# VH-VL binders against GMP synthase [glutamine-hydrolyzing] subunit A (guaAA): the designs that were tried, part 9

Target 1, 190 residues: GMP synthase [glutamine-hydrolyzing] subunit A (guaAA), of Methanobrevibacter smithii (a5uk20)
Amino acid sequence: MTILVINNKGQYNHRIQRSLQYLKIPTELVPNTLSIEEIEAKNPIGLILGGGPSIEGAGNSEEYIKHFDIPILGICLGHQLIAKAYGGQIDTSNTESYAKVEINIVNDENLFSGLAPKMEVWSSHKDEVKSIPDDFEILANSNLCDVESFKHTEKDVYGIQFHPEVHHTPKGSTIFENFYEICKKRCNND
Short names: E, the ipSAE of ESMFold2; O, the ipSAE of OpenDDE; V2, 0.75 times the mean of E and O plus 0.25 times the DockQ between their complexes.

## First folded at step 2 (VH-VL; framework fv_narsoplimab)

Design n6a (from n6 with light chain K26E K30Y; at its last look DockQ between E and O 0.11; V2 from the best seeds 0.00; counts 0 for: pae E 9.9 > 2, placed apart)
Fold by OpenDDE, look of step 2:
Structure n6a (fold): chain C 190 residues (1-190), chain A 125 residues (1-125), chain B 106 residues (1-106)
Amino acid sequence: as target 1 above (190 residues)
Amino acid sequence: QVTLKESGPVLVKPTETLTLTCTVSGFSLSTSGVGVSWIRQPPGKALEWLAHIYWDDDKSYRTSLKSRLTISKDTSKNQVVLTMTNMDPVDTATYYCAHRGYDFESGYYEYFDYWGQGTLVTVSS
Amino acid sequence: QPVLTQPPSLSVSPGQTASITCSGEELGDYYAYWYQQKPGQSPVLVMYQDSKRPSGIPERFSGSNSGNTATLTISGTQAMDEADYYCQAWDSSTAVFGGGTKLTVL
């Protein structure tokens, strides 16, 4: 019952794993260059796609998104990769943000369960999702980014632009806990 | 068994370019998650990270020395090469290459689990 | 580039517990790694990801990370533990070492 964190070489990828460990969530950090078979062999109950400097350096992350039918959470670049994989549009942000941002949670089901309608988060993004793909819905927005978080309407695939793994996102742990619950529920139903 | 061995000149004159080679064994430089770093240690001083090269040929450098450093690898030869230009006596140090390991069973870790013996490079006129 | 700060030296008597700290602003968000270096030898990994012990490392070695400080703890310190200890972290693709701590076993 392990969640794999896919390392996309972002500065906080190891922090994702660390956050999960602190929450006593079984986790393993793996490179984004593992084959599908190697990922399968680990029998993960969920995937978290970490941030990274570029889509080009995301290795097989997009393939993971397309291949695996388990809960997936994308963070920053991972969020963008999910959008890309499903036909969304990514582009340079009109306003580069490397600071605390208040997001508006417009749908608090599942990933944002138990959280207030407004939440302070650490946002660091050069790129952002400009258009959500079909069969996705927005879960959160901000004054700086229309798509701070989204979810597939039918699948347990979530994306968040901000970084719940850093201490500047005080309630970030709740997001990870919620995702873990999503993973466990899915596992129990299979 | 993983081994790394540094080779190159042990004496360099000021302003000259240092070229060091790290020959590795027991692992492939193309293995996912694997990387090799160069780390130096002046006599009686602390370890100082210099550069890193990943399995996918991505590279990183110490910011303060970036303009002087070049790291590269030849996977077919199992070698990682570091070049450092404009050497100065202050660059006198033992130079290590180190393996950044990945355990497919245990996970991806950012540690240096295997080190070369190091090679002392003295910069002197 | 991040800076990791260690005490330059620490002395303990045999059997006592040695605690070596490593402090840095980034350590709240990054894993700490620890290396032991004896004179004339290459560094040896003794702790990874804050608290994980590599195989072959005695159980008396433990690690923790709280706030911006990582700590390497050696319980029941032995003479053979006398060495320089370095903490290390990664900031993205940049590695950084602490200044090192010379542990003396009296």
Scores: ipSAE 0.015, ipTM 0.587, lowest interface PAE 7.3, mean pLDDT 90
Fold by ESMFold2, look of step 2:
Structure n6a (fold): chain C 190 residues (1-190), chain A 125 residues (1-125), chain B 106 residues (1-106)
Amino acid sequence: as target 1 above (190 residues)
Amino acid sequence: QVTLKESGPVLVKPTETLTLTCTVSGFSLSTSGVGVSWIRQPPGKALEWLAHIYWDDDKSYRTSLKSRLTISKDTSKNQVVLTMTNMDPVDTATYYCAHRGYDFESGYYEYFDYWGQGTLVTVSS
Amino acid sequence: QPVLTQPPSLSVSPGQTASITCSGEELGDYYAYWYQQKPGQSPVLVMYQDSKRPSGIPERFSGSNSGNTATLTISGTQAMDEADYYCQAWDSSTAVFGGGTKLTVL
């Protein structure tokens, strides 16, 4: 029943763990250097790929994305790693910046259940997904970023460019609750 | 209650390496979400943040000083250690360690809520 | 590193309102924090998350933050409030302090 948070070395990874703990969702923050076998030994019901400074520092995260068939949520860098792993396009910025933006939720049946039509979020703009992979659909967009969130059409693989784990995303806890529900439903159906 | 105490005071010569120890009480250095920073203040001047260490041993450093700084912790001794190489008279300052707590409501590492009393580091000219 | 700019000094008469500003690029999109430092003492947090007071800080302290400017306001200023005041914000993983404002109560 544990969701593992993969620590990709960003400033917010501990906040992801804390947000789940507040919601009483069983969770563990783990290094991005754990082997596939070490992840499997923890028997997770889902993975959250945390943010980080660079794709180069993401350890085994891309391997996890390609290997595991449990629900996966990528946050910021994790969102970009998912896009990259499935053949999407990533553009990088010269500077890291964050902005409070209002996103438009275009699909609220999954990760965004109960949040449509719009949501305030704290979003990063250092590296952005410029094109989504085939077999993905956009869940949210904004004036600043055309791809604020996506999901795989068949798999429970989700990406968000914003940070639900921070105060400037006031309804962010609902994202974590919704992801937990996805993980639980998957367990009940398998 | 939360307390932090810097070692010292110390006198070092130019080019020597400074080592400062912050001994903490009232919290564990391994508590998820918790961290400790080092911040200095030259006499009569402004506060300058130097480095931070998180519970999981993640670290950050002031960019202009990164090549000279190392921060580490020993959880069993409740200590956070700062080393700073190649000391110069301009590095003369009061050095503070400070707790950076997690505000569960906000989801941020928020602010330096507890400070040590500070220790004077003098670099002879 | 980003710069937070404060006036170096401010003088007010007892009972008057002191407004200490902190300017930085898009500072209103980030939380601002304020510290009071009296002579010979370590800093003490007096305002967090723009406008929240820690326990033990009098109600005459208030704060705001929008656009490029955060402001710490002390109404009914008392002689005890004479101190240096520093604003602070986070730039990603690094802390940035303002240059400090010496508040003198005439």
Scores: ipSAE 0.007, ipTM 0.495, lowest interface PAE 9.9, mean pLDDT 85
ESMFold2 (binder alone), look of step 2: mean pLDDT 89; pTM 0.909

Design n6b (from n6 with heavy chain F104W, light chain S92Y; at its last look DockQ between E and O 0.05; V2 from the best seeds 0.00; counts 0 for: pae O 7.1 > 2, placed apart)
Fold by OpenDDE, look of step 2:
Structure n6b (fold): chain C 190 residues (1-190), chain A 125 residues (1-125), chain B 106 residues (1-106)
Amino acid sequence: as target 1 above (190 residues)
Amino acid sequence: QVTLKESGPVLVKPTETLTLTCTVSGFSLSTSGVGVSWIRQPPGKALEWLAHIYWDDDKSYRTSLKSRLTISKDTSKNQVVLTMTNMDPVDTATYYCAHRGYDWESGYYEYFDYWGQGTLVTVSS
Amino acid sequence: QPVLTQPPSLSVSPGQTASITCSGEKLGDKYAYWYQQKPGQSPVLVMYQDSKRPSGIPERFSGSNSGNTATLTISGTQAMDEADYYCQAWDYSTAVFGGGTKLTVL
């Protein structure tokens, strides 16, 4: 019952793992170059796609998104990769930011369960999802980004532009806990 | 123009505590993404990372020296301080402080783009 | 703490290509950084994120990282390139330096 963190070489990817470990969530940080078979062999209950500097360096992350029918959480680049995989649009942000941002949670879907409608998060915006793909819905926005978070309407596939693994996202742990619950429920139903 | 300058004693006796100060200029220690590390280099030997302090006051230490190291910052003075207890002759080295720069284009800051000139600290009785 | 292994020394004739390797556990899954240090001077960043060159660094410097080995390549090596070169990576919140390579230009 392990959540795999896909390392996209982002500076906070290790913090994703640390966050999960702190919450006593079984986790393993793995490279984004593992084959589908290697990922399958680990029998994960969920995938977290970490951030990274570029889509080009995302390895097999898009393939993971398309192949696996388990809960998936994309963070930053991972968020964008999900959008890309499903036909969404990614482009350079009009308002680049690297700071604390207040997001508006417009849908407290399972990922944001128990959280206030507004919360402070650590955000880094160079690229962003400009339009969500079909069969997705927006979960959160901000003054800087219309798509701070989204979810597939039918699948447990979530994306968040901001970084819950950074302590400047005070409620980031709740997001990870919620995702873990999503993973466990899926596992128990299978 | 980013500059870092190490200051402190150049001679320390064994078992004493070393206190080094890194005075920075050209950037704020509170700026998001900014970090400062201490790195030492024994004469004729390799670079050795010691400690790092982030803009949010998060800290990390070399595991083998964690019990001896303390890193802190004073944003008002633009200073980062390293203390190292129980100094030994083996700790004789040039001590550098280095800025971990932020690359806005990539959105990451894992490299040391600016270094101080270093200060040689000799541990001897 | 992970260890980054470099050859202690490397010699190259002027105009030839120098390749300095840095090997470490899972280094292929991390970004490598390279620093040049000349005698009596502080290290200078010459490569970041495996293959990105900072401003002011000559184009003859290039970098790659694969298979847990990062490589700094200096094409058309010049006398001024003689220096110690250190690779560096992060193990989570811990920075790790290689043992350094002394590059001699014959």
Scores: ipSAE 0.015, ipTM 0.626, lowest interface PAE 7.1, mean pLDDT 91
Fold by ESMFold2, look of step 2:
Parts: sequence; structure tokens; C-alpha cells
Structure n6b (fold): chain C 190 residues (1-190), chain A 125 residues (1-125), chain B 106 residues (1-106)
Amino acid sequence: as target 1 above (190 residues)
Amino acid sequence: QVTLKESGPVLVKPTETLTLTCTVSGFSLSTSGVGVSWIRQPPGKALEWLAHIYWDDDKSYRTSLKSRLTISKDTSKNQVVLTMTNMDPVDTATYYCAHRGYDWESGYYEYFDYWGQGTLVTVSS
Amino acid sequence: QPVLTQPPSLSVSPGQTASITCSGEKLGDKYAYWYQQKPGQSPVLVMYQDSKRPSGIPERFSGSNSGNTATLTISGTQAMDEADYYCQAWDYSTAVFGGGTKLTVL
């Protein structure tokens, strides 16, 4: 019924929850220390992994990524955690992206539906995904970052390096609407 | 008891910059989930939302006025400040600051549960 | 910004039911909020999230929101209910107020 937002202790996790609430999407913000069983007891239709200061502070998030078969969206740190969990490479970029970035959308069938060919996003990150895992494909890139978004080729697991939850990403709400649609389609097909 | 109080009243000349201060008590501007908005009401007219600042310093502005508005806060002084540039007689209104409510049961931050008394801003030459 | 349209005025007799509408494109996809403003006073929240009543608001106030229309309903209307009523919704991160309805109790 509910999309759970996993609080990875970044200052923007409440903005993710707030964005979903503005869209009337059922949601709950939960600690990243909940057990698998506690997450399962909430019967979520999807997970969003929020941003945070470090991979080391991400609690059980990598366990959630590996365990759950429901749709998962990773934002900023969450994007990096997904890449790491599947064997991708994380590295500090040559640039710190702390401004508006125009991303090029190369696949708009799911998460970026209605957003191609380009989208303005607010980027506040230093670490980036340098290589994607073997079972993933790139959804978006930019002149500054080759991997702005990816998805798993078989599972509904998505990552985005930018922040859709902030005002400076004008079409950010569409990302959340599209993810909710992915979650609903998954439920309807089960 | 939650209270908000706007500075003023103020008489401003056309083209000048308006600065309004909202002094708050009964809550902390740093409390997770808390925010303060500015809302105005021209005489005899409807309410018009202007800007909001969240506890985490995120901000939002009325689209048509964004180029003229700046909102900020000073948590140590319990103050939220609005500036509006290039004032015009049509900006004459009562200006309110309002606390955005946190519904304990749902956790939503979407309504204005406590309002200041309002302050009259008059723009005339 | 989306527009929220309210009738400018509504008159009811004491004891009758007042229904104040707020119309906007796909408003039922958003939460609606209602404020009461008496002359010379600041607005007071009387309904939130379509149909929830804040503590201290009489049970004669109720609300609904579906399709393109939210409605604030006051049953058994009293003279003290005479006020301006504003609906409000969010368009993502920005708030939008309706034009207001002056409720007169004759």
C-alpha cells in the first residue's frame, strides 16, 4: 500500500517524504536500522533509499537492496548504494556538481516517462558511480557525469544521482509519480 | 503556546525594498518538520501565499513573485525574514506569517495552523 | 499556478446547511484545506486533508474532495459562522488559495 522512504540520515530525506505527500502517494519515513522483518511487516509496494553522509552510515540499506523484490529507487547516496550492492564502482568525481545540471535522458520508458530528451536537475554530490554493474543499463547521463541514472535490466531497481525532491529540480515530482506508477503496475501484475 | 508576530506596520515608497521580520515563540525553527510561510491579503481581497522556509533551510516562492522575494531565518533569534524588492502600490496588504502544522498522526506539513496577527504594509508615494 | 475557484458569496438561513465549493483541475488528486476568517481577524484552519477537523472546530463542519471539487459543509449554520472561507491546496512546493467565499447568515 505504502512506499517506504529509508532515512539514510541526509538532511533531505524529509523532502522525499514531503514530495510524495504532496502527490497524495501513501508513504512513511523509516530508520535505516529496521530489520528485514520489520520492513516486511509494513507491506510496502516500493522502497526509496534516501541520501546520507556516507555509505558507512547507511545501516541496513544494502541488505534491503539485496533482499527485496519490490521496486527500489535510490537517490544520491541510495543510487551509489545500489551500484555498490551489485558490484559497481564508486569514485570521487573530478568535479563537484553543486548547481543546475542538464541531464540527457537516453531511456524514457519507465522512470523518465514524459521527461525526454533533457531535464534540468539540482545536483549536490561529490561521489559518483564510475562503472555500472553488469545487469544494469544507463537511463541518463550529463556532460559532468556519465551515470546520472541507471536501472537493473530485469528488476525494478533504479538509481538517480540528482535530487528530484528539491525545488531546483522543477520536474522532480514527475520522477516520483513515475516511480509510483512502476510500483502500482508491479502490484497489479502480481 | 505557539505565537508568531510580524514587525511593522510599515509605510514604504514605490520601488523601495520591504523587509518584514516574523518573531516566533512556542516552537523552534530548527525542529524537524517545522516551517513558516508569509501570506498577504490586499484590502478586501483574497489571501495570497508568498513564500515558505523549512527547518532544513529549503525554500519555496510564489512563482509570479520569485524574482522579488527572499526568505531567510535566524534560529538563534527565533526570526524569519521576508524581503520583497521593487514595491508597488498593488503590494499594499496585510502581511501574515504562519506556522506550517505538523499533524502528529499523519506527519504532514501541509497547512497553516497558527497565524500571526498580521501587519499592514502600505505602499504610496 | 493552478487556479482554485470559489463562489464569491453564499447566503443561508440559520439552521440550514451551507456548502462552499472549491474547484480546480484534478483537485481530488491533491489535499484540500479550509480556513475561516472573520472580519478583522487572522484566518483559522477549519478543515485539513479534505475532511479532517482540527481540535476545537465544531462537528457541524465537514469536508470532502473528489474529482475537480472540494466542498466545505457547515450543517446547522449559526450566526457565528458568518465569515470568509478560503480553500487552499499545494501545487508541489507552492501554496494556492481560492478566491474566498463570503458566507452570510440571514
Scores: ipSAE 0.032, ipTM 0.626, lowest interface PAE 6.8, mean pLDDT 87
ESMFold2 (binder alone), look of step 2: mean pLDDT 90; pTM 0.913

## First folded at step 4 (VH-VL)

Design a1 (from n2 with light chain S92Y; framework fv_narsoplimab)
Fold by ESMFold2-Fast, scan of step 4:
Structure a1 (fold): chain C 190 residues (1-190), chain A 124 residues (1-124), chain B 106 residues (1-106)
Amino acid sequence: as target 1 above (190 residues)
Amino acid sequence: QVTLKESGPVLVKPTETLTLTCTVSGFSLSTSGVGVSWIRQPPGKALEWLAHIYWDDDKSYRTSLKSRLTISKDTSKNQVVLTMTNMDPVDTATYYCAHSYYEDSSGYWAFDIWGQGTLVTVSS
Amino acid sequence: QPVLTQPPSLSVSPGQTASITCSGEKLGDKYAYWYQQKPGQSPVLVMYQDSKRPSGIPERFSGSNSGNTATLTISGTQAMDEADYYCQAWDYSTAVFGGGTKLTVL
């Protein structure tokens, strides 16, 4: 039972892989240029879409979001790519975020289990999700960003605008543990 | 093949700052997956992890000592430096630097190669 | 961060099996590592990621890790195995060592 980390060429994609390895979660960091057939051949139980410098550099990420029914977690750029794939709006933030931020957890089921009511996270982004897609709900917000985290109402598709894989997010490992539980639960039901 | 060597030994007075250098050979500190930790051992006591630096310059520190510790690397000299402020006699220990790396799929992160250690004595 | 607890000492007769334990809250959810240290020497890695042996470590060394306890097992213990043994785990990006176990081979 492997979780694949899609390398969207951001600074911290390798730290996502490292975070999963510290948690004994089987994982592989793969290029965002792999075909759907190549991803399927690896038999993943979940996908994590890493951060990156731009949507233009995201390779096949949007195709992965639209094709796969296994759980998906998007981090930073990955969060924005999920919003775009489902018809949401992404635009430049009123203020750029490159700092520690306190987020308010409004739904602590599954992904945020054990983390409510608030957590300190690290953010590095200039764009944000301005309008969530239909069939999505907000899981967390902050004074700087209305959509810090969201999920599809029916699918196990989650986004987080912040970085759980860096030390500046002290409880970030719990996000990965919770996502792995979501993946295992889905795998057992299929 | 791979070797690490700590500077010293060192005598430090209480309240002074300790600086230790780990010189590495047989690998580059910029190699993806590579990292170096500093670990100490007071005489007759257990190993105590202090700090780690990764190839991408990411750093981590023992929480209780974080305000006193700084780890840095100079990739061109292939050296890792540990600085510890406000030294106290209880900080007397053998200080080791140790190599670690990760494998592509499963990780590793074991301290697989250790320096010989250097004795740091803190006394007036 | 888990506190890793090891028995301070363990005695075993030559040829017998030595089992050194390392206990910590939910330790089985993390990888355990084991180091051997002889007097005046640097530690040597003898087990990584719960149950994997480094090159050069004899097959008589094995490991396990489940629940709250990791175990380093030395079958057919020899005099040369007499040493201090330390367990270690990563709590995310920070590392923690156990208190060590002095193994005496009588």
Scores: ipSAE 0.330, ipTM 0.775, lowest interface PAE 3.4, mean pLDDT 90

Design a13 (from n2 with light chain S51D; framework fv_narsoplimab)
Fold by ESMFold2-Fast, scan of step 4:
Structure a13 (fold): chain C 190 residues (1-190), chain A 124 residues (1-124), chain B 106 residues (1-106)
Amino acid sequence: as target 1 above (190 residues)
Amino acid sequence: QVTLKESGPVLVKPTETLTLTCTVSGFSLSTSGVGVSWIRQPPGKALEWLAHIYWDDDKSYRTSLKSRLTISKDTSKNQVVLTMTNMDPVDTATYYCAHSYYEDSSGYWAFDIWGQGTLVTVSS
Amino acid sequence: QPVLTQPPSLSVSPGQTASITCSGEKLGDKYAYWYQQKPGQSPVLVMYQDDKRPSGIPERFSGSNSGNTATLTISGTQAMDEADYYCQAWDSSTAVFGGGTKLTVL
């Protein structure tokens, strides 16, 4: 029952792996260049798409988003990759975000269980999702970003613009625990 | 042989800043999966974790003390340094540095190798 | 930070089983680690990731971790096992130690 972390070459991808290991969640950090077949051979119950410096450097991440129907969580660049894969719009933010941000949780089911109504998070990004894709709903917003988190209305596909894997996000581990519960429930129902 | 050795022992006056150096041998601080923690123990009391630094320079601190603590590493000297500001007599303790290692299926994040400890006494 | 609670002391007779507990909310969802410390010495790792023994630790040491409680079990306790025992866990990137249990072998 492994969750694979897709390494999109951002500075925090290895911290996602460590966060999962601290929670006894079986995990492996894998290159974003693995084929669909190679990912399938590892039999994951969920995918986490890590942060990275650019969409152009995201390797096969968009193919993973479109191919797999197991739960997917996108972090920072991964959030933007999910938006792009489903037809949303990504543009440069009005202000670069390298700061602690208070997000308002508008939907506390599943991914944000136990975290409402507000949460302090760390953001480090230049671009943001300006228009959410069709069939997605906003889970959290802030004064700096209208789309801090979203999910597909039918699929277990989640995005968060902030970084739960850094200590500057004090309750970030709860997001990983909640995502693992989503993955286990999906696995048990399938 | 993997070894860690703390600098000291030291006497510190109240309000002064403590600086401790952990010199490591037998492994590189830049090796993927390697980390070093600072852990202290006041006389007759429990172990108290203070700070950790990972091979990738990621850092974490005990929440109640984080405004006073800085952990850093110098990979060329193979040393980890802890600074703690505004020392108080209650900070009197034996300070340890300890190794941890985890890389995928081969490791564990346990404090598997400890230094001998160094006594820090805070007194006027 | 989360709190790990251990009984402050435990006494057993030689040859009996010692069970040292460590309690914390949802501790079973995290890995537990155990350290042995004898007077004037550095701690020694005796159990990692709940139930795994490091090389050199006797087979009479075993561990478990479920629900809110991790347990270090020493079967056929010997005089040489007399020491302070500390549990430890990681909460995300921060570590926390229990208060320690003084094991006396009488």
Scores: ipSAE 0.311, ipTM 0.762, lowest interface PAE 3.2, mean pLDDT 90

Design a2 (from n2 with light chain S92F; framework fv_narsoplimab)
Fold by ESMFold2-Fast, scan of step 4:
Structure a2 (fold): chain C 190 residues (1-190), chain A 124 residues (1-124), chain B 106 residues (1-106)
Amino acid sequence: as target 1 above (190 residues)
Amino acid sequence: QVTLKESGPVLVKPTETLTLTCTVSGFSLSTSGVGVSWIRQPPGKALEWLAHIYWDDDKSYRTSLKSRLTISKDTSKNQVVLTMTNMDPVDTATYYCAHSYYEDSSGYWAFDIWGQGTLVTVSS
Amino acid sequence: QPVLTQPPSLSVSPGQTASITCSGEKLGDKYAYWYQQKPGQSPVLVMYQDSKRPSGIPERFSGSNSGNTATLTISGTQAMDEADYYCQAWDFSTAVFGGGTKLTVL
């Protein structure tokens, strides 16, 4: 019952794995160059796509998004990769985010359970999702970014533009706990 | 094998700043997964965690004391430094540094190797 | 901030089983660690990740952690086990210690 963390080579990918280990969630940090067959062989119940310096450096992440039907959570770059894979638009932010941001939680089901109405998060990005794909809904926004979080309307595919794995996001562990519950529920219903 | 040694003992006057150095031997502080915590124990009382620094320079602090605490490392000297401002007699304690490490597969995170501790006395 | 509560003292006779508890909200969702401290000495790790023994720790030491309570169990308690015992857990990137339990073997 493992959640795989896809290493997209950002500064914080190892901290995602560390966060899951603190919560007693079985996990492994894996290179973004693994084949679909190699990922399948590990029998994950969920995937977390970590942050990274660029979309170009994301390895096989978009292939994973398109192929797998288990729950997926994209963090920072991972959030943008999900939007791109489903036909959304990514562009340079009007204001670069590198600070604490208060997000407004619009939908507190599943991923944001227990966190509404507002949450303090750490954000570090120059690009953002400007247009969400047709089959997605916004879960959170802020004064600095219209799409702080989104999800697919039918699939367990979630994105968050901020970093729950850093201590500057005080309730970030709850995001990981909630994602694990989503993964367990999917596993039990399959 | 890792060993840790705290500087001191130290006598500090109220309102002064405390600086303690932990010298690590047998392992590099830049080694992936390695971290060091500072933990204190007032005479006859419980252990109290203060701060942690990871190999990648990530840092965490006890929330009630975070405005007074700074943890840093000098990888070339193999030293971890704790600074605590505005010392008070209540801060009198034995201060320990302790080693911890993260394993990719298992985690771990235990404080498996401790320094001998150093007595910090805060008095006028 | 989460609090870990331990009984301040526990007394057992030699050969008896000692069970030292550590209570905290949803502690079973976190890993528990245990440290032994004898007078004038630094703490020594005796149990990690709920139930795993470090090399050199006798088999009579065992651990468990479920719900709100972690337990360090010492079977066939010996005089040499007399010490203060502290539980510890990570609350994400911050660590928290229990108040300690003084084990007396009489």
Scores: ipSAE 0.445, ipTM 0.808, lowest interface PAE 2.7, mean pLDDT 90

Design a3 (from n2 with light chain S92L; framework fv_narsoplimab)
Fold by ESMFold2-Fast, scan of step 4:
Structure a3 (fold): chain C 190 residues (1-190), chain A 124 residues (1-124), chain B 106 residues (1-106)
Amino acid sequence: as target 1 above (190 residues)
Amino acid sequence: QVTLKESGPVLVKPTETLTLTCTVSGFSLSTSGVGVSWIRQPPGKALEWLAHIYWDDDKSYRTSLKSRLTISKDTSKNQVVLTMTNMDPVDTATYYCAHSYYEDSSGYWAFDIWGQGTLVTVSS
Amino acid sequence: QPVLTQPPSLSVSPGQTASITCSGEKLGDKYAYWYQQKPGQSPVLVMYQDSKRPSGIPERFSGSNSGNTATLTISGTQAMDEADYYCQAWDLSTAVFGGGTKLTVL
């Protein structure tokens, strides 16, 4: 019944945990150094990969992406880790982002349910996804970033470049509610 | 033992700024999972939540009063400070600070330990 | 502007069960908390996370939270239970209190 938040050592990982707790979603913040067996022992219904300072510091996150078949949501660095794991390209942004950004939601199914057509979000990142992997589709874009959000076409694997867990993203909690619904539906179909 | 103590009582004139200090003991304001709220109660009326500060310095405010409120902490002095601008007689109330803490998977405990409260009177 | 609605007053006889309700849209999707306040005193936590009792709170206090309504139940109500009772929930990162219920034991 639990969604695990993988701590990739960014400044906002604890706020992801707190956002889930406000919503009465069972959760635990765990180190990104846990083995696959340790993650499995916790019997999660979904994983959220948090933000962090670098790909090098992401611990076992790429192994989690490749191994688990439960829903996965990547936030900021987590978004980039998903792209990298599936063969996408990451590179330095034309402009470092530390600002409010208006994103355009091009697909409002599931993760963005109730949020179309536009959403104000907080963005804090130096790198971005320049090329999406095969079998992925773009869910949102902005004037600053072509890939603000994406999804695997067949799997419940989602990425968002922005931070839904901070107050500067006013409707960010809806993304967590929507992700929880995705996790519950997947769990119930077994 | 965890304790909280509000400064005051205070007399404030209309349009002036209120500053209240909550001094905490028995815990560190930087301890993971710890937070402190300010809550007020006008005489004979209901409790009204105003603001919260978390160990990671994240802050939240009552939406209708957000432009008037500032919450901050000084971990070296073990104090949480509330500032409220443009005071009005309707802001007369007992002001409380309260501790909250949460455990992994257990969710947020509400306000488990409260200060004694301090009376703020707004009049000419 | 989320709102939690409580009945303003409730009267019970000693030994009867008191049920204090707190209503709010989708309240069952959030944790409910309950506070007891006696005249001239600070509030005291009597129920947390819908149905859990703090140390020192008698077993006659119980709670539930489902759909739109949270309930604090006091079985075998005693004169010492006479007080104002407030429900509270977190709406995202903000907290909200109900209007309070004055429980009278006659």
Scores: ipSAE 0.320, ipTM 0.775, lowest interface PAE 3.3, mean pLDDT 89

